# VH-VL binders against q9umr5: the designs that were tried, part 419

Target 1, 268 residues: q9umr5
Amino acid sequence: SYKPVIVVHGLFDSSYSFRHLLEYINETHPGTVVTVLDLFDGRESLRPLWEQVQGFREAVVPIMAKAPQGVHLICYSQGGLVCRALLSVMDDHNVDSFISLSSPQMGQYGDTDYLKWLFPTSMRSNLYRICYSPWGQEFSICNYWHDPHHDDLYLNASSFLALINGERDHPNATVWRKNFLRVGHLVLIGGPDDGVITPWQSSFFGFYDANETVLEMEEQLVYLRDSFGLKTLLARGAIVRCPMAGISHTAWHSNRTLYETCIEPWLS
Key: E = the ipSAE of ESMFold2; O = the ipSAE of OpenDDE; V2 = 0.75 times the mean of E and O plus 0.25 times the DockQ between their complexes.

## First folded at step 21 (VH-VL)

Design kh44 (framework fv_nofazinlimab; at its last look DockQ between E and O 0.72; V2 from the best seeds 0.82)
Fold by ESMFold2, look of step 22:
Structure kh44 (fold): chain C 268 residues (1-268), chain A 122 residues (1-122), chain B 112 residues (1-112)
Amino acid sequence: as target 1 above (268 residues)
Amino acid sequence: QVQLVQSGAEVKKPGSSVKVSCKASGGTFSSYAISWVRQAPGQGLEYLGYIIPIFGATNYNEKFKGRVTITADKSTSTAYMELSSLRSEDTAVYYCARVDFDEYGSYGMDVWGQGTMVTVSS
Amino acid sequence: DVVMTQSPLSLPVTLGQPASISCRSSQSLVWRDGNTYLNWFQQRPGQSPRRLIYKVSDRDSGVPDRFSGSGSGTDFTLKISRVEAEDVGVYYCMQGTHWPRTFGQGTKLEIK
């Protein structure tokens, strides 16, 4: 039989968005118990990420308890950050595959008005003023906003991303690394035509330097210092990178080829 | 310089709702937040909540959650606060205030509207 | 919620004399960036509040230098070096570090 699958949605999202993914899993892995968590829907996805982590933790515990053989996580967009934090804070998780579906794992540096027919504006270059304040950090997008031109403000102000990345000292860093390393596989999915995740390489732990040149995961300080276990996981053969072109942000969970190539092999 | 102009005084019956507007002029409306604060007659200041218009993101004091709704219309640079299920103790002056986000981190409502008196009486 | 406690609540002062208002918070107001988001407001009779001081000691533009703020952690003070007739009103401290934002009870400054 197949391990249960837990699905965590993204920003301004809800459980309905995953209906096609559920169909694909049912067709290829009949009998798999799939739970799409219906928490922090729509505008509630703007709640602080630590609040979301706590709520999803409470929902996940009974599912994991019923499945001592392990579970899989499929976590979309902002949901991938929630899931990575879950893996760090839960000393008793039993996650085999953590499937990060176009998630801004190293942060986001793109405009929030992406659906409007406006060209990119200077808004992204000024959002650090809002996000790196006590007021801005009370909302999820600011919890992972990562302005490469104001890295010192990011490091000092981030309540979430800088902590789970081990970029700012905190008393739980060693325990969080230990917990994260208990995952069986980390499956990273994303692509250049996403249109929302900026840079799209954030889904693979890549990110901008100060010149907006993308540094890959292996060039990041958090990897080189192994601050939360990426270097250890890669050396263990536990990191899978599955880039795919031609998929927009809202289509990752409704593309059959993407599912068959990048997701299905990891739903043991 | 930013200026905030609020809608006029309201007299309401218990159980009804009120919607107060706060129109901003000057500055870039999406570059700051709008807070709502009230003051009952002879009393101190009480914080209701705020909106960050660029995200449409709101945060409400739990004391008022379920009864307060804060919105913004970026096209008119106007924020709104709606309080439902009004009670006599909701009689107060309601203020909107800007939260600035400058590079030096000066946060804390530097520009205030003139206030809107809301009276709840049978 | 962070409780902000002001003392005194009523402060009669002779013109030209100094005034001092204390504000204490129930928990530290130091935010993770190292800044302390403690503000002081003045509300003259019949008017909207006006911010005087932010980040403990920084004066807003146009605020006279006779107003000064000091303190750290949980204990803060607003001082007026020489009270003038226009200073009559209620003074509030407010913390901006924690959600929800909270105000002190107010200190009514009055001329003897």
Scores: ipSAE 0.809, ipTM 0.907, lowest interface PAE 0.9, mean pLDDT 90
Fold by OpenDDE, look of step 22:
Structure kh44 (fold): chain C 268 residues (1-268), chain A 122 residues (1-122), chain B 112 residues (1-112)
Amino acid sequence: as target 1 above (268 residues)
Amino acid sequence: QVQLVQSGAEVKKPGSSVKVSCKASGGTFSSYAISWVRQAPGQGLEYLGYIIPIFGATNYNEKFKGRVTITADKSTSTAYMELSSLRSEDTAVYYCARVDFDEYGSYGMDVWGQGTMVTVSS
Amino acid sequence: DVVMTQSPLSLPVTLGQPASISCRSSQSLVWRDGNTYLNWFQQRPGQSPRRLIYKVSDRDSGVPDRFSGSGSGTDFTLKISRVEAEDVGVYYCMQGTHWPRTFGQGTKLEIK
């Protein structure tokens, strides 16, 4: 039998968005128990990410307990950050494959059409004023805002991303790293035509430097310092990078070719 | 300069709902948070919640157990506070106040509305 | 919730004399950015509250220099060097660091 699959949705999302993914899984892996967690749907996805992590933890613990052989996680967009944090705080998780589906793993600093919809009268260059405040950090979207021009503010004000990345020192860094390293495989999925994740390389732990030049995962301090285990995972062959062009952000979970190429191989 | 103008006084029956408006003028509505605070007669100030209109994101004081709903209309630069299941204890002056996310990082309520008296009585 | 405790609750003052109001928080108000988001508000009779001080000691525009804020961590003070008739009202401290935002009980300043 196939290991259970747990799906975590993204910002302003719901389980309905994953109907095609469920179909694909059922077709290729019949009998798989797939659970799309209907927590923090819609506007509730704006709640602080740590609050979401706690909620999702409560939901996945029973599922994991019933699956001693392990489970797979498919985590989309903002959900990918939730899942990474989840695996960091859980010392007894049994996740075989953690599939990060177009997630801003290294943060977001975009001014795309998607952001213009969300921020119609604001520029990304000024968002730090909101996000790196006590007020902004009370919402998920600011919890992973990563302004490369205000690194000091990011490192100090970020209540989520800077912590799970180990970029800011905290007493749980060693334990979180140990926990995260329990994962069998980290599957990173994203692409240049996403249109939302900015830069798109963030899905692969790439990100801007101070000059907005995109650096790869291996050039990031979090990798070089192995602050949460990326270097260790890569060394043991546990990281899979699956870039794909021609896929918009809202289509990652509904593309058959993407599923067959990047997701299906890791559900067995 | 920025001004906040609130809707007029309300008289409500217990169990009903009230919706107070707060219209902002003279500034960029999308760069603010709008906070709601109330003050019962002869009492202190109590924080109800706030909205960041640009995000449509709201945060509520749990003391109100989901009775408060804060919304904003960016097209009219107006914030709203709705309080349901009204009780006599909800009788108070309700204020909206601006939190400006400027370069100074004050993050305080520097501009206040004139207040809206809500009376709950049988 | 963070409890804000003001003292005194009633403050009778002679015109021209100084006044001092204390505000204590149950938790440190220092945020991770190093700032302390403590505010002081003045509410004159029949009026809306008015912010006087933000971030412990910064005065808002138009606030007379006879008002000053000080403190750190959990202990804060608002001082009026020489009280004037227009200073009559209730003063509130407020913390903006933690959710939910909370106010002190208020200090009623009156002229003797």
Scores: ipSAE 0.891, ipTM 0.943, lowest interface PAE 0.6, mean pLDDT 95
Fold by ESMFold2-Fast, scan of step 21:
Parts: C-alpha cells; sequence; structure tokens
Structure kh44 (fold): chain C 268 residues (1-268), chain A 122 residues (1-122), chain B 112 residues (1-112)
C-alpha cells in the first residue's frame, strides 16, 4: 500500500487550497491516506515559525507512529521551512519523501504578493530594520527574511532560518543534522515564473550574494560546510531537483503536469 | 517629528464594545509598529498588543485574546484598538505608542498618544 | 510571562539629592543580537508616559543627562543625579525582549 501523505500549507493559506492536489493523488495512488493539516490557517500563518513547528510536530507524531513503513511530506511555500525544522527537531521521524513546493529554503529578499499591500520599490532594502528586531521576529515572514546586504544582522537576529541552516551556532545543531539526514528523498520544486519567492533559486538552496548575483547551492557555505547535511544528501543521491517554468506561486499545488513530473514519482 | 492623536473619551455599558483610534502624523506610518497599553485608575501599565501595519500583522496579549482586535488603515495613517465584552475592570486610560525600527535597535515606545479614557459603567 | 519587579515602590527624596530605582527581571533580557531591550519611562501626573532610557543606558533625545541607566542581564538601575521638582511622577521599567512586553509595577517619586 502507499505511504500516507502529510500536507503543510503556506502563508495565508489553508487545507482548501490543496483540493486539486488531493484529486491528483487519488487518481494516481488510490487508497493513499492524505492528511492536510488545518493548523495555523489564514492569519495564524503569521505566527512565529518555531510556534508553528511545535504545533505541526504534535499533529504529525500520531500519523507517523501509525505508519511504520514511513510517510511523505508535501510542504508548500512557507510550509517547506516548517517541514525543514520538523525533520531536524524530531529524533524519530520516518519521512521518506520530503517534497518542497516553491519554498524559500535560503530565505526571501524581495517584495511579496502575500502582503497584498502597496509599498515603495525600495521597501525590500529597508525591511531588515523591522525584521531583525524582537517585534519582527515574532512573525513568520521575518523568520526567513534574508537581506544579502545585512548578513551580520541576519546572522545575529534570525531566530529561525539562520539556525536551521546552520549559519548560526546552536547547541542542538549536531542532533538536528543527524535527524534531517534520516530523510529518504529531498525533492526541491520551483521555477523562474513563481513571481513571489525571490530569488526563485531559494527553492533550490541558491541565494543572492552581496551584489545580488545568485549563487547556486553548491557555492553556498551552508552546502560546503555541510551544516545540516545537504552535501551528504547530494552525495547519497537523495536530492531531487525539479525546476519548472510557467508556474505562478499559487499554482504549484494545482498544476497536473507539475504533479505528474515532480511529485507523483516520489509518492512510493 | 511624529505625533499620535487619539479619539476622545467614551462611556460604555457592560457587555458592549469600544473602538479607539490613533492617528499618526509625520514619519512613514508603514515603517513602525503601534502598541496599545492601558492603565486603570491609580494602577500600572498593561500591554495589550501591537500591529505592524506594513505586514498587517498583529500580536495580542493572551489575557485579551478573543476580546481585542487591532487594525490599521494605511491610507489615513490610523491604527484602531477595539475591545469587546466590556467589564467594569476594563475602565482605564488606553494609550497607543510607536515602536520605531531604527538601525540601532532602540525599540520600545518612544512616542505616545495623549490617552483615551474608557469608562465602563451601568 | 517575564515578571518585572521594581524597588522601592515609593521614593520620597529631598530636592537636589540623588535618587535610584531598581528593576529586576525574572529572565535575562539579552536578545539573540546581544542587545538588552530594557526601557525606562517617566509618567508625570495627568500625562502620558515618556521614554527616558532605551537599551539599558541610552538616553532619548531631550532627556537631561542627570538621568542615567545601567545594569545587565536581569538587574537594572535608573539613577537621577540631582532630583528637580519636575521629576515628580511614577517611573516604570519595561522589557521589549520577550513576548508579551511587560512593565514593572512603578515607583512613585515624591519630594519630601
Amino acid sequence: as target 1 above (268 residues)
Amino acid sequence: QVQLVQSGAEVKKPGSSVKVSCKASGGTFSSYAISWVRQAPGQGLEYLGYIIPIFGATNYNEKFKGRVTITADKSTSTAYMELSSLRSEDTAVYYCARVDFDEYGSYGMDVWGQGTMVTVSS
Amino acid sequence: DVVMTQSPLSLPVTLGQPASISCRSSQSLVWRDGNTYLNWFQQRPGQSPRRLIYKVSDRDSGVPDRFSGSGSGTDFTLKISRVEAEDVGVYYCMQGTHWPRTFGQGTKLEIK
């Protein structure tokens, strides 16, 4: 039988957004138990990511316990960062495929359509002042804001992303790395027409340098130092890269061609 | 120079709701947070919550969660605090205050409104 | 929640003499960036609070240099080197490091 699938939504999202994904899974893998977690829906998705990780952890423990053969995670946008942390903090997770749908794995640096608000063109260059403060870090958006022009502030102030990426020291870093390395497959999905995730290569662990030139995963210190296991996973053949053009941010979970190409092969 | 101007005093019955406004002048409204603090007669200061207008993001003290709602209108540079299911214990002066996000991490509440007296009496 | 405890709660002082207020937090106020977000506020009778000090020891613009803040971790002090008549009011410490933000119970400074 097929392994159960757990779905984690993104910013300002809910389980309703995944109705097409559920249809696709039911068509190709009939009988699969799919659980779309209804935690931190809508505005609650702004809660700090560590709070979300704790809540999602409590929800996934019984699902994983009932599936000794393993489970798959499909984690969309911000949800991909929640899943990154889940895999690190859980000493006993049994995740086979971790499927990351257009998630800002190295962070976000750019205006986002999530906010649905007008702000000046230069706002992205000034968000560091808000985000790298105790007030800003109480919201998920700032937990993964990664200003390439203020790396010192990012490293010192980030309460989430810099820690899970191993860019800032943490007492649990070695245990988090060991736990993350238990994953069977890390399936990275994203593309140039997303329009929200900036740079889009963040979904593949690429990111801006100080001149806003994108450096790919293999050029990142996080990868080179193997801070949480990316180099080890790549060497093991466990990282899958599935870029696709022509897909906007809100369409990753509702495009049949994307599902068949990038998701379906990894569902057991 | 930033100034915060609040709406006038209100007298409310138990069980009703009150909505206090806080209009900002000067500076960029979207570049700071607005906190709400109350003070019962002869008592100390109590933090209710805050909003970061640029994100539309709010955080509420658990004591008031479910009764307090903070909103912001960027077009009028005005923040609002609505408190429902009013009790006599909610009689207090309600203040709005700015949290400025400068590069040096000054934070806290550097500019305060004049306060709005809310009296809950039957 | 972080509990902020002030002492004394009542501070009668002779005009021109120094005054000192203590503030202790139940948890360290050092944030992950190495800064300590401890503030001091003054509230004169009938007025809104006015911030005097931020980040333990930095004075706000327009605050006289007779006001100074010091401390680290969980133990903080506000000092007034020479009390003036205009200093009458209630003084509050406040932490900005942890959610929810919390205030000390206040210290009433009076001229005796």
Scores: ipSAE 0.852, ipTM 0.930, lowest interface PAE 0.7, mean pLDDT 91
ESMFold2 (binder alone), look of step 22: mean pLDDT 89; pTM 0.925

Design kh45 (framework fv_nofazinlimab)
Fold by ESMFold2-Fast, scan of step 21:
Structure kh45 (fold): chain C 268 residues (1-268), chain A 122 residues (1-122), chain B 112 residues (1-112)
Amino acid sequence: as target 1 above (268 residues)
Amino acid sequence: QVQLVQSGAEVKKPGSSVKVSCKASGGTFSSYAISWVRQAPGQGLEYLGYIIPIFGASNYNEKFKGRVTITADKSTSTAYMELSSLRSEDTAVYYCARVDFDEYGSYGMDVWGQGTMVTVSS
Amino acid sequence: DVVMTQSPLSLPVTLGQPASISCRSSQSLVWRDGNTYLNWFQQRPGQSPRRLIYKVSDRDSGVPDRFSGSGSGTDFTLKISRVEAEDVGVYYCMQGTHWPRTFGQGTKLEIK
């Protein structure tokens, strides 16, 4: 039968957002056990990402233990970063497909029209002062804020993203890399019409340089150094890139064509 | 240049709740954090929690978690601290203080309100 | 929680003489960015606290240069080179590095 699917939601989100995704899975893979984790919902999604990783880890362990053939992860938006860390900190995960659904894998630097009150246009260039402080790092948003004009501050202050990406040294880096490399498939999904994730190529490990020119994954130091295994995974044929235009940030989990093209093939 | 003005003294019965306001004037309210600190008569300073108004998000000291709620209203540039299930040991002066995110990385409480005396007695 | 311990708790000083207050933290206050978020506050009788020093040694605007901070890691000192009558009050160290933020118990500076 089909491997169980674990769903991890995003910022200011809850399990309700995945109603359509669950319908699609039930239609194409009937009998699949799908667990949408109801942890850190709504405002609680602002808790530090390492706290969220610990909580989601505790929920995921019994599910993985009951599925010796493996499980699939579908991780949306901020949830994709939680799943990145889960795969690194768990010495015994049995994840086959990790499906990253429009997640800012290299970070966020954007003043989007859809979430203006979180990232007002006048604040994007100044948010680094809040985020790269002990105070800011106590909120998930700042854990993956990646200002390309203050990369030195990002590298030194980020308590989460710089560490899981191997951009800053950590005593556990070698073990985290070994654990992450156990994943069967890394399925990256995103697109230019998302409107929230900035740059949208962050969902594919691309990101801004100091001139705000996007450099793709293969030009990133984290890839070139193989810091957590991206180069190794690509060489194995384990990375799937599935960009799709015409999809807004809140529609990735409710678009049938997206599901059939980018998600369905990886749920065996 | 920022000034913080707090609401007036309150006398409350045990088991009730109190909500203290802290109104900011000058500067951009959303560009800093507001911390809440209390001081019992003749005692030292104790940290309750803080809010970053631009995120609409707060963190609370574990000692007060479940009893304290810190909120902010951007339209009135006012932060609030509500403490429920009041006990006599909650009698204290409650202060709000600004956490500046300046270019010097000071990250300290550089501007303080005048304090609000909350007395819990039967 | 990080425990902040001040010494002495009571500090009688003669006018014009130097004064020194020590602060020790139970854990290093160096944050991952290499900065140490140790603050010193003065509270004059009946007034709100006033920040004197941030990041161990940087003086706030308007704070007299007779106040100086020093230290590293877990051991910190606030010095007043020449005590004046208006310096009477309680002095608190405070760490901003770790959650939750914590204060020392306070040092009461009195004129002899």
Scores: ipSAE 0.829, ipTM 0.920, lowest interface PAE 0.8, mean pLDDT 91

Design kh46 (framework fv_nofazinlimab)
Fold by ESMFold2-Fast, scan of step 21:
Structure kh46 (fold): chain C 268 residues (1-268), chain A 122 residues (1-122), chain B 112 residues (1-112)
Amino acid sequence: as target 1 above (268 residues)
Amino acid sequence: QVQLVQSGAEVKKPGSSVKVSCKASGGTFSSYAISWVRQAPGQGLEYLGYIIPIFGAVNYNEKFKGRVTITADKSTSTAYMELSSLRSEDTAVYYCARVDFDEYGSYGMDVWGQGTMVTVSS
Amino acid sequence: DVVMTQSPLSLPVTLGQPASISCRSSQSLVWRDGNTYLNWFQQRPGQSPRRLIYKVSDRDSGVPDRFSGSGSGTDFTLKISRVEAEDVGVYYCMQGTHWPRTFGQGTKLEIK
């Protein structure tokens, strides 16, 4: 039998978005129990990420307890950050494959078209004022806003991403690293035609330097210091990188070729 | 420079709803948040919630969650606060106030509307 | 919720004399960026509140220098060096650090 699959959605999203993914899983792995979590849907996805982590944790505990052979996580967009935190805060998780679908693992620094339409100048250069305030940090989108031109503000103000990436100290960092390292496989998926996740390499732990030049995962201080276990996982052969061109942000969970290439092999 | 102008006083019956508007003039509406605060006659200030218009993101004080709805219309630079299931204890002056995200990190309510008196009586 | 406690609640003062208002928070108002988001507001009779001070000690534009703020962590003070007739009103401290935002109960400043 197949291990259960738990699906965590993204920003302004709901379980409904995963109908095609469920169909693909049912076709290739019939009998798989797939639970798409109906928490923090729509505008509730703007709630602070630590609040979402707590809510999803409560939903995930009984599913994991019922599956002694382990479970798989498929986490889309913002949901990938929720799942990263879940794996760190849960002392007893039994996750085999953590499949991250185009999630901004090193943060987001990009204009969306709706923000540009509302402002005559680039919005991304000014969002740091809002996001790195107590008001801004009460919303998920600001919890992973990572302005490479104001790195000191990001490090000091980020309530979530800087902590889970080990970029700022936390009393639980050692335990979080130990827990995260229990994962069987970290499957990273993303691509240049996403159009939302900026830079797209954030899905692979790459990110902008101060000149907006992308540095890949192995050049990141987080990796080099092994802050939460990326270097250890890579050495163990547990990190899978699956980039694919031609896929827009809302299509990662509904593209059959993507599913067959990047997801299906990791659903034991 | 920036001014917030609120809609006029309202008298409502228990169980009804009230919707107060707050129109901004001067400055850039989308560069700040709008907070809503109320004050019962002779009493102190109580925070209801706020909206960040550029995200459409709202946060409500749990005491009012389920009864309060805060919205914003960028085309008219107007924020709204709707309070439903009104009770006599909701009688208060309702204020909107700007939270400016400036380079100085002030992040407080520096510009206030004139207030809207909402009276709930049968 | 963070409880903000002001003292005194009633403050009669003589014109030209100094006045002082205390504000205590039930937990630290220092945010993770090292800043303390403690504000002071003045409300004159029949008027909207007006912010006087932000970040403990910074004065808003147009606020007279006779108003000063000080304090740290959980203990804050607003001082008026020379009270004028126009200063009559209720003064509120307010924390912006924690959700939900909360106000002190107010201090009524009256001329005796």
Scores: ipSAE 0.841, ipTM 0.925, lowest interface PAE 0.8, mean pLDDT 91

Design kh47 (framework fv_nofazinlimab)
Fold by ESMFold2-Fast, scan of step 21:
Structure kh47 (fold): chain C 268 residues (1-268), chain A 122 residues (1-122), chain B 112 residues (1-112)
Amino acid sequence: as target 1 above (268 residues)
Amino acid sequence: QVQLVQSGAEVKKPGSSVKVSCKASGGTFSSYAISWVRQAPGQGLEYLGYIIPIFGAENYNEKFKGRVTITADKSTSTAYMELSSLRSEDTAVYYCARVDFDEYGSYGMDVWGQGTMVTVSS
Amino acid sequence: DVVMTQSPLSLPVTLGQPASISCRSSQSLVWRDGNTYLNWFQQRPGQSPRRLIYKVSDRDSGVPDRFSGSGSGTDFTLKISRVEAEDVGVYYCMQGTHWPRTFGQGTKLEIK
């Protein structure tokens, strides 16, 4: 039998978005128990990410306990950041494959064609004033807003992303790194036609420098310092990079070719 | 610079709901947050919640969660606070106040509306 | 929730004399950015609250320099160096660091 699969949705999303993904899994791995977590649906996806991590942790514990052989995580968009933190805070997780579907792993700096009201183009350069305040940090969107022109503010004010990426010190950093390193495979998926995640290379731990030039994962201080284990995982051969062109942000969980190429091989 | 003008006094029956408006003039409505605070007669200040209009995102004090709804209409630069299942202890002056996101990090309620008295009685 | 405790709750003061109000928080108000988001508000009879002080000690525009704030961590003080008749009202401390935002009980300053 196949290991159970746990799915974590994204911003303004719900379990319904994954009906095609469930069809694909059922076709290729019949009998797989797939649990799509219906916590923090719709507008509740705006709740602070640490609150979401706690809620998802409580839901995931009994599922992992029933599967001593291990589980797989498929985490979409913002949900990929929730899963990053879950893997760090859980001393006892048994996750084999962590499949990150177009998640802003190094953060977000930009707007999209269809989410303009959340990331307004006219305020992209000024969102740091809202996000890097106690008020802004009470919303998930600001928890991963990463303005490359205000790095000092990002490092000082980010309550979530800077901490889980080890960009700012935390008392639990050593334990978080140890826990994250227990993962079997880190499968990173994303692409240039996503249209939402900006820069799209954030899904692969790349990000803008102060001149908005994208630096890839291996050039990031997070990687070079091995802050939470990326360098160690890469050396182990545990990081899988699966970029695919031609896929928009809302299509990652409903594209058969993507599923067969990037997801299916990691669902043992 | 920025002025907040609230709707007029309301008298409501127990079990009903009330919706108070807060219209902003001056400045850019979407560049700040609107907080809601209440004060029962002769009592102190109590924080209900706030909204950041640009995100369409709101946060409620758990004490009022399930009864309070805060919304904003960017086209009219107006924030609203609706409180349902009214009880006598909800009798209070309800204030809206601006939270400005300035470069100095003041992050506080620097501009207040005039207040709206809501009386809950039979 | 962070509890904000003020003392005294009633403060009769002679005109021209100094007044001092204490505010204690149940938790540190230092935010992750190193700033302390402790505010002081004045509410004159029949009026909306008016912010006097933000970040412990910074005065809002138009606030007279006879008002000063001080403190750190969990203990804060608002001082009025020379009380004037217009200072009559209730003074509230408020923390902006933690959710939910919370106020002290208020200190009623009256001329005796």
Scores: ipSAE 0.828, ipTM 0.922, lowest interface PAE 0.8, mean pLDDT 91

Design kh48 (framework fv_nofazinlimab)
Fold by ESMFold2-Fast, scan of step 21:
Structure kh48 (fold): chain C 268 residues (1-268), chain A 122 residues (1-122), chain B 112 residues (1-112)
Amino acid sequence: as target 1 above (268 residues)
Amino acid sequence: QVQLVQSGAEVKKPGSSVKVSCKASGGTFSSYAITWVRQAPGQGLEYLGYIIPIFGAANYNEKFKGRVTITADKSTSTAYMELSSLRSEDTAVYYCARVDFDEYGSYGMDVWGQGTMVTVSS
Amino acid sequence: DVVMTQSPLSLPVTLGQPASISCRSSQSLVWRDGNTYLNWFQQRPGQSPRRLIYKVSDRDSGVPDRFSGSGSGTDFTLKISRVEAEDVGVYYCMQGTHWPRTFGQGTKLEIK
């Protein structure tokens, strides 16, 4: 039998978005129990990420407990950051494949569809003023806003991303790293035509330097210091990179070719 | 400079709802947050919640969760606070106040509306 | 919730004399960025509150320099060096660091 699959949605999203993904899984792995979590839907996806992590944690515990053979996670967009934190805070998770579907793993900095839905005019260069405050950090989008021109503010003010990436010290960092390293496979999916995740290489742990030049994962201090285990996972052969061109942000969970190429092989 | 102007006094029956408006003039409405605070007669200040209009999303004091709704209309630069299931102890002056995200990192309530008296009586 | 405790609650003062108000928080108000988001407000009779001080000690524009704030961690003080008649009102401390934001119970300053 196949391991159960748990799906975590993204910003302004809900379980409805995954109907095609469910069809694909049923076709290739019939009998798979797929649970798409109906938590923090729509505008509730703007609630602080640590609050979302707690809610999703409570939902996944009984699923993992009933699957001693392990489970797979498919985590879309902002949901990939929720799953990053879940894997770190749960000292008893049994996740085999963590499939990160176009998630801003190193953060977001750009004029994208999410920002355009929120802003009548792009405010990319000024959003740091709101996000790096106690008030701004009470909203999910600010929890992973990573302005490369205000890196000191990001490091000091980020209540979520800088902590789970080990870019800022935290008392639990060593335990979070140990827990994250329990994962069987880290499958990273993303691409240049996404149109929302900026830079798109954030889905592969790449990100802008102060000159907005993208540095890939292996050039990041997070990787070089092995802050939460990326270098260890890569050495273990546990990181899979699956970039694909031609896919827009809302199509990652409904493209058959992407599913067959990047997702299907990791659903044992 | 920003000025906040609130709607007029309301007299409501127990169990009803009240919706107070707070219209901003001056500055960029999307560059700050609007908070709501109340003050019962002769009492201190009590925090209800706030909205960041640019996100269109609010966070509430848990004490009022389920009864308070804070919204914003960017086209009219107006924030609203709606309180439902009114009780006599909800009788208070309700204030809106701005949190500016300025270069100084002040992040406090620096501009206040004039207040709206809401009286709940049968 | 963070509890903010002010003392004294009633402060009669003679014109021209100094006045001091204490504010204590039940937990540290230092945020992860190293800043302390402690504010002081003045409410004159029949008026809306007015912010005097933010970040413990920074004065708002137009606030007279006779008002000063100090403190750290959990212990804060608002001082008025020479009380004037227009200073009559209720003074509140407020923490902006933790959710939900909370106010002290207020200190009523009256002229003797």
Scores: ipSAE 0.832, ipTM 0.923, lowest interface PAE 0.8, mean pLDDT 91

